# Ledger of designs, part 5: VHH binders against q9p7d3

Target 1, 295 residues: q9p7d3
Amino acid sequence: MSVITQAQEIPTVAANPDFNYEGDPIIIQLCDRDTVFELSRDQLLGLPESILMCLFPRGLLLDYEIQECQLTQRPLIFQTADFDPSLLQYILNYFQMAENRTANDEIALSPPPPSFPGKCGIILLKEDIEFFILPPISPTTNIAIEVSPNDLLKLKQRVAQRLLQQKKIFDCLHLENSTSEGSAEKNLVRMLCYSGFHEDDEWKRRIQEPHRACITSVTLTNLDFSADQGPVSDPEYFPVYHKLLLFWQKPARKCWWDSSTSITYNGIEFATWVRRVWTLELAVLGANTYETAAV

## First folded at step 1 (VHH)

Design m09 (framework vhh_7mjh_2)
Fold by ESMFold2-Fast, scan of step 1:
Structure m09 (fold): chain B 295 residues (1-295), chain A 122 residues (1-122)
Amino acid sequence: as target 1 above (295 residues)
Amino acid sequence: EVQLVESGGGLVQPGGSLRLSCAASGGSISSYYMSWVRQAPGKGLEWIGRIYYSGSTSYNPSLKSLVTISRDNSKNTLYLQMNSLRAEDTATYYCARVEYDSWGTELYFDPWGQGTTVTVSS
């Protein structure tokens, strides 16, 4: 069923259509801080999706909607989730310098923030969810009970809203049904917890379309536990990085069907079938310092 | 915007053949990868096969000898031909758009069809 056929389209970043106005500066204000950052539209949208999801866990469009009164005023000011200001400055400097370099140029970065003893990474766990609703089959006609397109869409929206009520990221794995400590699900949870996630971590949710949801959870991980620089290829110095690479290369299925939910409409129970796909992304900050450790 | 409507289901006897159709409206499917999926009573979804916009096909190995998928882009319609039907082929059949992520994982996207039921009995 799962095969390699075509590369995925470039990821879409949720954004206000008016964000395309050239020359407007964007101001980012960190949650519960007086710290602000000024960026161009191109600089902000040029950041990796993992970083954008850290800053805007509810998506840029939802942030614009929440701050609707600020959309009519300039400069545009958006409040972000809580983030380390020193780490964000390091990230912004890195991507700005990377954009302007040539193959023969060296990227001159300041050392990692003091809050991180060595190299750090951003881990994004993303779940893409596609919904479809199965109307009951009539025994007398052997065809599905007719439901208007508008009502079917509303049912899908209700399923998506129920998903927003499911808070913990690991609940969907039904770990209580696994009898073995060596199960694939339990090993996945251990790897993610070793990487900085916790069993009680909650999804930061975004709904891009009524019938489809993209939900994310993000964590920061320390890739250099010893503070001693070693080659990236050595699991002793970068165990988290290597565990994530092994997970990415595993033949284990990254998608599954979830039929555990149902929804009622006018007293009739409709089965729901949900296609669920997990994706992991690791963005290594300061990776240019590891280029010599390649091979 | 695109809506899919499956048709052609019904009651057939074991060993019989049946052709299902999936007609699209509200937009063109000519640039989409399309798939057929089925759900037997009390069981999960089972992938049958897919067809690329070029007409090239790929099938579930368990079903490859029993089914043929084709498309007519000028009629905006997808077809599933089934031969040598068995009681275990009793299911609701759906057509759906499919795409692939950067890992090669098959992702199903709306529109999903409303489904058409095939019953193989007696």
Scores: ipSAE 0.000, ipTM 0.174, lowest interface PAE 17.8, mean pLDDT 63

Design m10 (framework vhh_7mjh_2)
Fold by ESMFold2-Fast, scan of step 1:
Structure m10 (fold): chain B 295 residues (1-295), chain A 123 residues (1-123)
Amino acid sequence: as target 1 above (295 residues)
Amino acid sequence: EVQLVESGGGLVQPGGSLRLSCAASGFTVSSNYMSWVRQAPGKGLEWIGRIYSGGSTSYNPSLKSLVTISRDNSKNTLYLQMNSLRAEDTATYYCATDLEYFPSGWEDYFDYWGQGTTVTVSS
């Protein structure tokens, strides 16, 4: 499969026969309407599918129609769901940087597999956090103690700061509590490290939604293709890269609840429930740009 | 040792049907998610579908009308039935499984796959 084949699954691009593959830019306007991104078709279609689904949860065509589309205007302007501009800019910069490495032989990525000649692989790990502050139960009345709206806002800000202080990617897996070397959490970390992450890696970008109990974190790495030549007989070291090739157009997701965080505020202890959603995806970059640069 | 061995590929005429087999050893097919994937010459991998431990199936919507995944637990074997084959179905077909090396919910990632069997659709 190629990114061009994957691109045919994006309704707006597939539905516009007059779209010039090389000539017409795509304009993306975020829900806040204050931020605009201009992308080439290749840049848009090369983005992780998980990001495209966040930007266009109902598909490009439907979002365009819902938000006062301009079907006859060129370039076409696509309205997105709410997404942090700084996080999107970070993702776009990373992909542009990886594309430039492919174009420059002196800073080339590891050779791509035969099914993707002249292309490079990037894996994206995204974490979406939503947290809930639980009111303490009065021991005398067995009724939840209510807090003022101002105190609740301060509690939410304090919890967000505590969560943001967990800089390392794998802190939330609580590996220190694992009792077995073969635990699912340790195996996940091992597989991700085999693909190019390090156990002490920190989130590359973390954004908190203003005045909300939500945090989005992202990290990206170039695939280590040479690691895929490792010991095939050891199932714990089977290359994530080969697995990602099976589903390179489909993100894998895991959702769980983390109740390990609590905070003390004005002498009262508040428990926090954190919902974590991890999305892991392989993006294959560029339309043989590497081969063009080599000539 | 965990092994998957595909068989049943070959030359088939357009519009024809073919049944592929995947013999598993070292683990039980009925206890795991099993998938079929394919790779056309010069193209990337395309997921076809899966069968869950309980026997329910899930398919790539583009291929659902052409394929059926089944298994025979007594033979520890997975099957892919393909009908109405077209030239674009020419590919190497692989079976794959995930033996729970990832947390639940990451079932889209496979730890083991076979060497593949080639299907050529041509007159």
Scores: ipSAE 0.000, ipTM 0.139, lowest interface PAE 15.3, mean pLDDT 68

Design m11 (framework vhh_7mjh_2)
Fold by ESMFold2-Fast, scan of step 1:
Structure m11 (fold): chain B 295 residues (1-295), chain A 123 residues (1-123)
Amino acid sequence: as target 1 above (295 residues)
Amino acid sequence: EVQLVESGGGLVQPGGSLRLSCAASGFTVSSNYMSWVRQAPGKGLEWIGRIYSGGSTSYNPSLKSLVTISRDNSKNTLYLQMNSLRAEDTATYYCARKYWSGQYLTPSYFDYWGQGTTVTVSS
């Protein structure tokens, strides 16, 4: 028997909407943008906690929100905080591709060790940059040089361009200036490289907010259990997954100030204060992630 | 192998009606989000609407009164019914499957596209 959804010129009756709250997708509207995303419940809850926190900074109790929509006869449309659509699409595409590859061919990843539940691991590294331009002090008046709003806008554009020219992920850690091989920064890079990154890797997506002095960068990689074998002669090597289990269902953050960037404008050097926030998260496909969507 | 084959395009007079078909193979249309998009000559892509796995539909507000999306699960086929056609509806029409979340109109944001079928509205 052929069953066809409504196929008539007559519009769907708006006075009595018949929503399927169990089967219909959840529609995510990013702030005031025209762009929407249609997610299954599992796709929404499967997003990394750090991303869910960006989308729903006040928290999301999905079951309660769905029940409220059902009781009030509203469609499953949830408005989020502002987030770049291309970054969200990159993340969703990556997770969907990883799920398909894991389900169909078991091609890229060794079976996870018994202490690591789930089908495979995905490491998210996200950088949030906010920068501030410091007015220089005049050598003659000893007062900060006044910058017009138009010149300030141009300065912000030049600073953003300079920051975007630093394409390699690990350049901002200034590893070449570290005096210790056991430094926190070198240890972090070594851990990430053992897990699937390469020291020369570049950010996969970088977005400058059009009207703000902010840049968001994201890269995702599959956790490589074969890399867990490490160098046999390194007495300080421990399996990467043992350390990453500390970040299971809980994003880790590193925040620092970077003053290495300066820009010259009309013959005057302007210093910048760059606030960098790194978010590192291990997401596991097939694991129960109920807690990641809690308030 | 996933394939989408559109058919039913052609020449139609203004005010006429036309139904486009999209025959799917290698997957089940009732298990996926299915979309219709179009591209008029020299213009960008325009999203028409979609049908969800559960059968509910969502339309571009500017086109909602003119189109209806449906499917026949037994034939594994998606349909686009168009009524009150105007010269401005002249375009190549594509069906697309999307298993990533999102509704961007760039080809890279749809996982599979058909070859397209051309509709010309002219006297």
Scores: ipSAE 0.000, ipTM 0.135, lowest interface PAE 16.1, mean pLDDT 72

Design m12 (framework vhh_7mjh_2)
Fold by ESMFold2-Fast, scan of step 1:
Structure m12 (fold): chain B 295 residues (1-295), chain A 124 residues (1-124)
Amino acid sequence: as target 1 above (295 residues)
Amino acid sequence: EVQLVESGGGLVQPGGSLRLSCAASGFTVSSNYMSWVRQAPGKGLEWIGRIYSGGSTSYNPSLKSLVTISRDNSKNTLYLQMNSLRAEDTATYYCARTEVYVTSGEYTIEFDYWGQGTTVTVSS
């Protein structure tokens, strides 16, 4: 007969069990932060390559790292380069939500294309902003105006604050300055809008790095692979879909300089030069990540 | 008040199967690491396996083919499924809340709350 036992509270006890290096989750610690993330191998390898490159700038040889931990009898804890914990948490939460949606879609018999059966696609759009303040040239001395390091830091903080308040994704492309319907910028916006973005969408996460003149912005959307229970015959859908597949193999990047912003300091106008880097990536959930994402 | 109540133990014939339950109150099992450990009469504690807050599981390699750990978040309950039971599996089985501390890459595992245990006897 089963004996019902009563629970009891006891003092903390060290367990020191053996580690299962094939089954244990991977624990990543972001630089010197106290924040850690627990990931399955599938979760880690399923992250966008652009994110993996930020976390592991020298690459991640996962099997090698696991073997080294096993040989030294240490748990699977890996330190990364510095990354914002709130950005990583947002990405991980979005991937979990997308995985659950795919399961529901399968129950509804809305199959993805045959090349990705039972999978969900996520488009990641990441922006890295570096900004530079260029002191103006004095008309009388023909040399740059001198600014103290402390005042320069305050100017950079003011520029960063204004850039953080510019919430709309596509405003930085200045589409109003292009009247051509076939412009590269307009085509990029159309492609992203077909993928689930809207022209008035805002960045979901924006972070200023405390020690650099840098802002990182991220947004994610689901790429809907849905079809009317068969091959999609829409010629407009297939070209967009095939173009987006190019982003899954490696991140596509677009870089440009924007000098449209200025800032005033002690009655003097300083030009702000902004270097913007957009990274576009398609991640496919539930793929054999060990074969496709190991670096 | 934190409580863990194990149930489902009893007499089982060799080769049989048994599912143990651990009902938790005062905290959420899905927000914590949870472990199963056992103690045979006159022997020390043996770790069986754990489930992490994210839902992944890890097992003692010696027991991996015999056991499965799962949870039901809606019932705040942890389970241990045991198959192909042998006489040497006779023990008192405990569920425990597991704390994991990471400081500068150093890893510490501790058990802070245990149940009273449920006894499994494998005998013909």
Scores: ipSAE 0.000, ipTM 0.255, lowest interface PAE 12.1, mean pLDDT 72

Design m13 (framework vhh_7mjh_2)
Fold by ESMFold2-Fast, scan of step 1:
Structure m13 (fold): chain B 295 residues (1-295), chain A 123 residues (1-123)
Amino acid sequence: as target 1 above (295 residues)
Amino acid sequence: EVQLVESGGGLVQPGGSLRLSCAASGFTVSSNYMSWVRQAPGKGLEWIGRIYSGGSTSYNPSLKSLVTISRDNSKNTLYLQMNSLRAEDTATYYCARGSLEDWYEYLTGFDYWGQGTTVTVSS
């Protein structure tokens, strides 16, 4: 049998129909949540591409959407895909604070990379974790030990709790135990620390997606454009830092597997695999990239 | 009774190629996500890659150019083709039944795997 899916118009109007489409803010409503966020156009366009793709998986043609709302006399309320409200609130608060600091700063000189003169840069570091529990093999029967669905759910909850307790950003890089691999990872840490992070920094927001074996973590920092501390005088680090900056308008991604976590349940040790996806992205306040693309 | 039995391991010279097999019984490999995993002596487990129920593959980026995962649905068998083998590829290789990678509500981890087959790369 065929099944017809219907597009539905929202019958409830919560807002005043008299809108100023030129100056009124945009309201973002998270899918199937009674949660809304009020954004200026500059705030929306200044969000990292990775965040915008999560909110608008089909893309966002901002000028077109505004024009359609104006023609149909609808409020500027944009429906998004599902997103954690606390995570979005943290990101928006950070951007607002950074904007206020830029307005109060008397920075007269362009930073060494000429791409961002007079603008505030924000570095987003995002970690997506997907985790898997491995059944142990019995040494006496040489067969995998079967786990009930209820016990597997409890194991998943315990793994999630352990991963959520790993507070430091750089703990996942195994710097102390990584022979020759540690050199490349230490260089990445040094680049990020020069950019504004500290080696002992903790994830600012870390959440488990509802009923899923995955965790999303975010931290943000203001890009340090200060020339005082000599990346220009250190040729080893300055070229790598510049390469990161040049590619940060397209997020740099690293994906790897981590098997270092294990958990004991009813006297049996279960190994875990953790798939980590690290996204490094530069967002520049006052950027109008989407408006330029929407012509 | 669900069982996975790996075979095809042995001694191979550096730069050589080897194909490992995994025969499944008690379930259908074409209806499940299947993975290959290895463990070098004294090291932890390293994931190699998966094949999806529809036949599409996903690999550990570090190994992507060196390995190919395939299956023969008529034989209910999973394969791992390895090329340009190096001494650091010496390991015990396991096949495992895994959940959908991109369907998180059904992500149960690996629920069955075999005893492994040993690959030694030396001249």
Scores: ipSAE 0.000, ipTM 0.202, lowest interface PAE 17.2, mean pLDDT 70

Design m14 (framework vhh_7mjh_2)
Fold by ESMFold2-Fast, scan of step 1:
Structure m14 (fold): chain B 295 residues (1-295), chain A 120 residues (1-120)
Amino acid sequence: as target 1 above (295 residues)
Amino acid sequence: EVQLVESGGGLVQPGGSLRLSCAASGFTFSDYYMSWVRQAPGKGLEWIGRIYSGDSTSYNPSLKSLVTISRDNSKNTLYLQMNSLRAEDTATYYCAKEPYWLDSGYFDYWGQGTTVTVSS
């Protein structure tokens, strides 16, 4: 069909589910900032729904665009939204490894429970950090001390290195400062540990964006289908995967400011403020379809 | 102090219908997700479904054709409507509250339960 259909904003996977391509593998090029990634159609559709929404926030009529490009002899090149290319590379590598993984691989995907045959659960945790460096104010002029561009760059690198040295995922929550069993921070850690994380887990990838006071961190774990540790413990009717599927329908987010700390550089003390944002996602792999237990 | 009090249980004949209520107090009811859970005699806990703060619902797929969950935020009350009841629906039914920040199906408070017996 060569007729232009009206564009529809799709909040989930943007591919036409009724399209079935037969023939040579279709190679798609994704332009993410200044980086080009090559994927097959199946590799793209196998990415977590949350990642697809981040890459194509207005949706993408994938099979329609493929057909149009083939008919007009245009290359299959699609522009993504603003996404860190190094994180995209990490994600693509992880899911490519999952697709080619065998039972003998070092990192094996947990099989889904019997109610979800042919699917594996993965939890993706992402952290975005923005940090701000405040030069001291002169007590005599009430004007901020001027810092050269080169010194500012060195100071930013020092702050970034300190933040990157915080390897453990949960250290930033300062759990030692909370005496309450019911604290929000302790409950968040408890939920993540219930799902497959461990208290001593470390970030798998951490990247400082060039020329920006910004760090992005990612970690992935296999969903622990055996760990029904909550107040409900019937794995046949109340599996952990079902609870996380409901969680996946609205990603949990936590945004907070770390307390200001001082950095000493060339004998001068600078205040550093850090804003952290956490995003939690559940991904389901297998048969290029997502399992939904809710309407 | 958070309190959840279930009511409406009792004896019902097979094929009948029953509506359970859960009266909530001690928290801002409208801000929280609520669930129903049941336990048949000698069996484990079985999750029935969840209702979101915006009246949307999610059900256990094996039970979704038999039950409807609703809420009345003006009365701080949660409801479970059950239709076409069978002997295997005999259980103690609990309402449960989810903590706002967790959103993983973890429950921080449970009611005392109300017993439903389906028999001829």
Scores: ipSAE 0.000, ipTM 0.103, lowest interface PAE 19.4, mean pLDDT 67

Design n01 (framework vhh_7n9e_1)
Fold by ESMFold2-Fast, scan of step 1:
Parts: sequence; C-alpha cells; structure tokens
Structure n01 (fold): chain B 295 residues (1-295), chain A 123 residues (1-123)
Amino acid sequence: as target 1 above (295 residues)
Amino acid sequence: DVQLVESGGGLVQAGGSLRLSCAASGFTFSSYAMYWGRQAPGKGREWVSGISGSGGSTAYASSVKGRFTISRDNAKNTLYLQMNNLKPEDTALYYCAADYWPELYSTDEYDYWGQGTQVTVSS
C-alpha cells in the first residue's frame, strides 16, 4: 500500500486506567500484517537506528507518544510501516541474546575498558534489493517482447530465487574485477572481515517481499571488544572498536547497480537491473549508548 | 623501527604443505590486525588472510578458504600461515603486513610490510 503510517496514528482502544506507562510493554503493530510485537522501552530504544527508521519512517518521539497515551488513558500501541515479522523477530532475538550474555558474563582475567563496561557491540549489515526485469527486443520486429502479468510474476519469482541462491554476503561485490586497484569494495570487505565477518559468510535471514520485486537480507555479528583493547599504558593507542564507534555513529550506506543477473524463461533470456543498498550500523548494548551516538 | 620478517617459504609439489612465519618487532603486536598478502608474477597484490589483534576474528580469500589457516602467538610476537593442499596457482611472494583497522574510505595500503617469502608450487 501507499498509505503512510505514523507513530501518532494509534488504533482506537478502550481506556485502561490500570496501565503502567513506565513499566508495561509497548505494543508494535505492523502495518497490514497479522502480527504484533510486545517490546520493553529498553528493547525498542536498543534497536538499530536503521531498523527504527524502517519501522517509523516519519520518526518516533517515544516520550511524546507515552505522554499522549497517558493523557488519553490508552495502552502503548504504536503503528509502524510495513515490515517482515520474521525478520524483525530475528533481529529482536539476536539483540536479546547478546544483551543477556553481556549482563551475565563474568570477567575472567581482566575487565573491559572503563568507558565500555559490560558492553556488547553488534554490527548489523542490511541489504535491500530492488530488481527490474528488462524484456528482450524481438529480432524480427525490433519491439520489446510483451509479457503477460501472470508470466511477469513468474519471472519475478525466478529472479528472486536466483538472487536468494547467492547466499554469500560478498559475492555481489564482484571482488575479482577490482583485485589490482585497491577498490572501495575490496577495502569495505577487508574492514568488515576484521570487525567479525568472514569472506565466505552467508546472509542469516533473507526475505522476499510478497508481490514485489524486493528482497531484504540481514546479517549480524558480535564485535569483540577484547580483541582490540590494546595496551593500557599507551595513551595514543586507538583500538579498532573505538575507531568503529567514532566512524559508525549513524548508519553508513552504499548503493550500486548490479547487471550480472539474467534469467531464462520459456526459452527467452531476460536481463535484470538490480539496485542494491547496503546499510552498515554498529549498535552498542548497555549503558552509555547515547554518549556513543553523540560523539 | 618497525620490522616484519617472513620465513618458511620454499619449493613444494602440488598437494603439499608449508607453514609461514612472520616475526614482528617495533610495535605493540597484540594491538594490530595482521595480514598475509601475496603477489604472483605479473599480477597485483592479493589479500590472502587476516586476523584481529586477539586472534578472535579471522578472514580468508575464497581461493584459500579451507586450505589455509592464519594464527598468531601474541606472547612471541609471531604470525603464522598454515598452507595445506597447495596448488600451482598459489605460487607467489607472500608478505606479512600490519595495519590498524582502515576506515571505510581508506586505501588498500598497509602500514607495515615485510620483505616477503617466496612460495613455489610445482605441478
């Protein structure tokens, strides 16, 4: 749909004077979906900004929405933009597991840096694919071959399946074509590999949008703060994690075209225009997350 | 002065194994990511493998994944590359490199390079 969802467009509900606006969960209702999610305030605030922007494209003023619900005596139910329930659940579960591990971890040999006590860094890599099928030109008429809506849907499904079979994260960067020039793509892969990814890593969750030529893919990895802690006595040492925190304050984006995909359907080859958008974000779980974002 | 000294190269038959070492000095070894790169005759430099300061994260080029293993001993300031099931196309000069994490916009240049050790794989 073209309907714009806003956090302030809350469903009409009966007043609930027993609702605890500071302790009760926030209910997120996905637009045009059969599922809802219950989140604590901390879970909602802990979501990566890139995900929050997808859920609330017009913004979310959490304190304002809570106050408005208190004034109107209704539960905290926030309507979001459309989002895949399985993908959101995967992200929420990953963050919950990481936060629970951090809270329960015992310091075996040495404490983490004082500025990041008990913290866990999570790197989110998200890919949005939009693809367009280019009809071939008839060699006899020099006119584009017409495709029925039903056949176009089947073509879109075949292209989506071909793209979904490209399970490795970095295959789409065509690194072999840039090996000798020190490309931005090669540098990006190097950096991501030192942050917790491996060259042969696969996407952890990939969702094809129903009825659209769109795929959303997500992978998450833990940043090892201990790996780059460095020597306590060196005042000029900047560990890798500190540089990452300073660099990735906001989601970093990379957008490019990929023309390497084609599909054959009923003996005819169709070229595919693929637009890829990568979003990279570092989320730090625990105290001082806001201080990191302010830097 | 920073110094990286590679050793362990040589001539081996296809299917053979070699273990390369890189002795590091002049910097705090455990604070730097370490890399192995190679350069075959007539080709540019190719990244082979990398390892984080603690050894907790490793990465490999797809051409060597499953055959090569990178490791480090921070107590000895030494980086290793265990190369198994060597192929003729692995023939190259292998370099040890040290670099602090490059930012997303950085170039493909390492802070410190060794002189390299030659690996030649015969058919």
Scores: ipSAE 0.000, ipTM 0.105, lowest interface PAE 17.1, mean pLDDT 72

Design n02 (framework vhh_7n9e_1)
Fold by ESMFold2-Fast, scan of step 1:
Structure n02 (fold): chain B 295 residues (1-295), chain A 124 residues (1-124)
Amino acid sequence: as target 1 above (295 residues)
Amino acid sequence: DVQLVESGGGLVQAGGSLRLSCAASGFTFSDYYMYWGRQAPGKGREWVSGISSSGSTIAYASSVKGRFTISRDNAKNTLYLQMNNLKPEDTALYYCAKGLWDEYSYPGESFDYWGQGTQVTVSS
């Protein structure tokens, strides 16, 4: 297998007055990692807001940061919070491919929504999992079973593997348990499927942090305007993309607890509490991030 | 400076009811997940219930499901636990905990803060 360079040596050049602070690429360095990414300003600002919040949790004032680098004669190297390089690379590659395809006029798209003429959309769905392992009460001592740090690490690895075996995006919604077609879960799946996802779609990137009991999963799809077939005679009808445009100004988040998972370790059953957070965001290529939603 | 203050505990007979409150200060309460946990004498801490920032997503431990109800009032920065049909096994110190998850935080293994607790004693 041939791997692309996902990690680069950090530039070690001294202060350089020859930098073009208006045209040179921005280099982002992922926390304490050796991994760096070279981005244009448009690429950086075009990242989904949910991802920018992860990379720059205290906010990013891009023009201010560039001015500070220029005043101090430093290269445009911005440090981020910790983030997985493979997730960021997947997102960047997806957006680049979509922009290149649009620029090459290869997409015979249906008319864009009125608020975004001549644009195409990308939907990001992100899942953040945090899980907690609950030891059972011992019948002999009548206290919770004590777990060593090494055994706890092994338990976390087993829970992470069990969760990663849930490959399909919608498996966690337990749709079979919903009582009606009007359930919130079924409506969410329907909206996402009309937007370009499929019911059997799998997460495109999943990253586990077994020492921290965390998993981050991401999938991206192109918004399919042609799939929206709602009747215009319905006074409450809004095309699916109009509903998703409500997320354009701020990512929509949904959080719930999933306690359906248990694991057996050394003959003992441990219950697991899983906190799942879904973040759904629509990014419109070539749009100003301040354009108003069409609803 | 984050502070959580639990109240509403006391002595109650089996089959009785109590309502616990947790007053939160020093953070934007409406942005965080909140939890109730308990610890019985000589036992480890047990999670009882959790509630999302909006109040729409709720989970319960199997031992209390159907008997306890968690709720929150974001305008008053207060978390509640309504406990019905109390059993002697529910005797414990009950704690309020702040989650790690808000719009700027990353998921972690532990919760940021635990309150001092309020004692619940259920007599047979």
Scores: ipSAE 0.000, ipTM 0.108, lowest interface PAE 19.8, mean pLDDT 71

Design n03 (framework vhh_7n9e_1)
Fold by ESMFold2-Fast, scan of step 1:
Structure n03 (fold): chain B 295 residues (1-295), chain A 122 residues (1-122)
Amino acid sequence: as target 1 above (295 residues)
Amino acid sequence: DVQLVESGGGLVQAGGSLRLSCAASGFTFSSYAMYWGRQAPGKGREWVSGISWSGGSTAYASSVKGRFTISRDNAKNTLYLQMNNLKPEDTALYYCATESPFYYDLWSEDYWGQGTQVTVSS
């Protein structure tokens, strides 16, 4: 038997299957915040790998820390990297609700096929926006137009508001600019829609940091096995959950620049450049710890 | 430059076995999912089997499930397809390919090998 761990776990030491995860609470404290979270080992390791990498960029020696804390009779306490507490709470709540549903054998839409390695799949889609405001060069002085720090903050707030007006997940792909149904962007949207998303879905949580000119957006959805038909005429099509298991068990990332926006300040047009990073990940719930493969 | 070179095809009798190999170069093989496809003369391409970048996950077309086994050796940059209990309808040109999880940056559709011919006699 081959041992296969869940993709969302960060294995820093060999897992101990005999460990009582529910008896040993783990406390995480978000960097530079008063917020703390109390988690079981299962809750912590059940987080998507992309989220664990954000919280613990240097990795986590979990089994070592558990043994040391048991010997010293203290709770497990970890300082994490900076992360928004409302986004983390949304992710934790979503996974807890999904675990409760699978434990109760509740059926939301359709059961997974026997070839799926678990009882439920959860897809995480996260977008990190970083935007830049470029003052134009004055034609009379040949230098960039000067903006006070207070006015720059107001400009950043206005750009953030315009970006937040694009509430739908797929607005940023500019599908209307694609002349062919076979475009890469349309294929991505079609695959995600077969997986559980809808074309007009909106981001579920969005956090803006006006001073840092950044926005983080997250949405989670349950993998929908019933929508996985694909085009009948395409002999190379295979079920989307197979593709997700093969390609996105580890976080997949895409980065691009969107240069199509501008804002007006005192009658002058300022160019706005937007950098977008998408992170896409499939988490499998109720999986056999020794198997993640579709048969 | 990305290069995929298939080998191991040949003529075999029904019920026989063949092992195909795909030697990959020009990219970080261990970071990409791989698959096998096939094409019979005068027919379109048909997906056969796929494997994740780590080898931890595999998938198969219903027509070959239980008979074919896909595997990879990341240290050797090589993809394999073990074919057992071959049938005349398995006769085709077999090729390997890479596939990106993000279609927007899909290079893998341009990264098909030349193929290796498999002919199964009745």
Scores: ipSAE 0.000, ipTM 0.263, lowest interface PAE 13.3, mean pLDDT 74

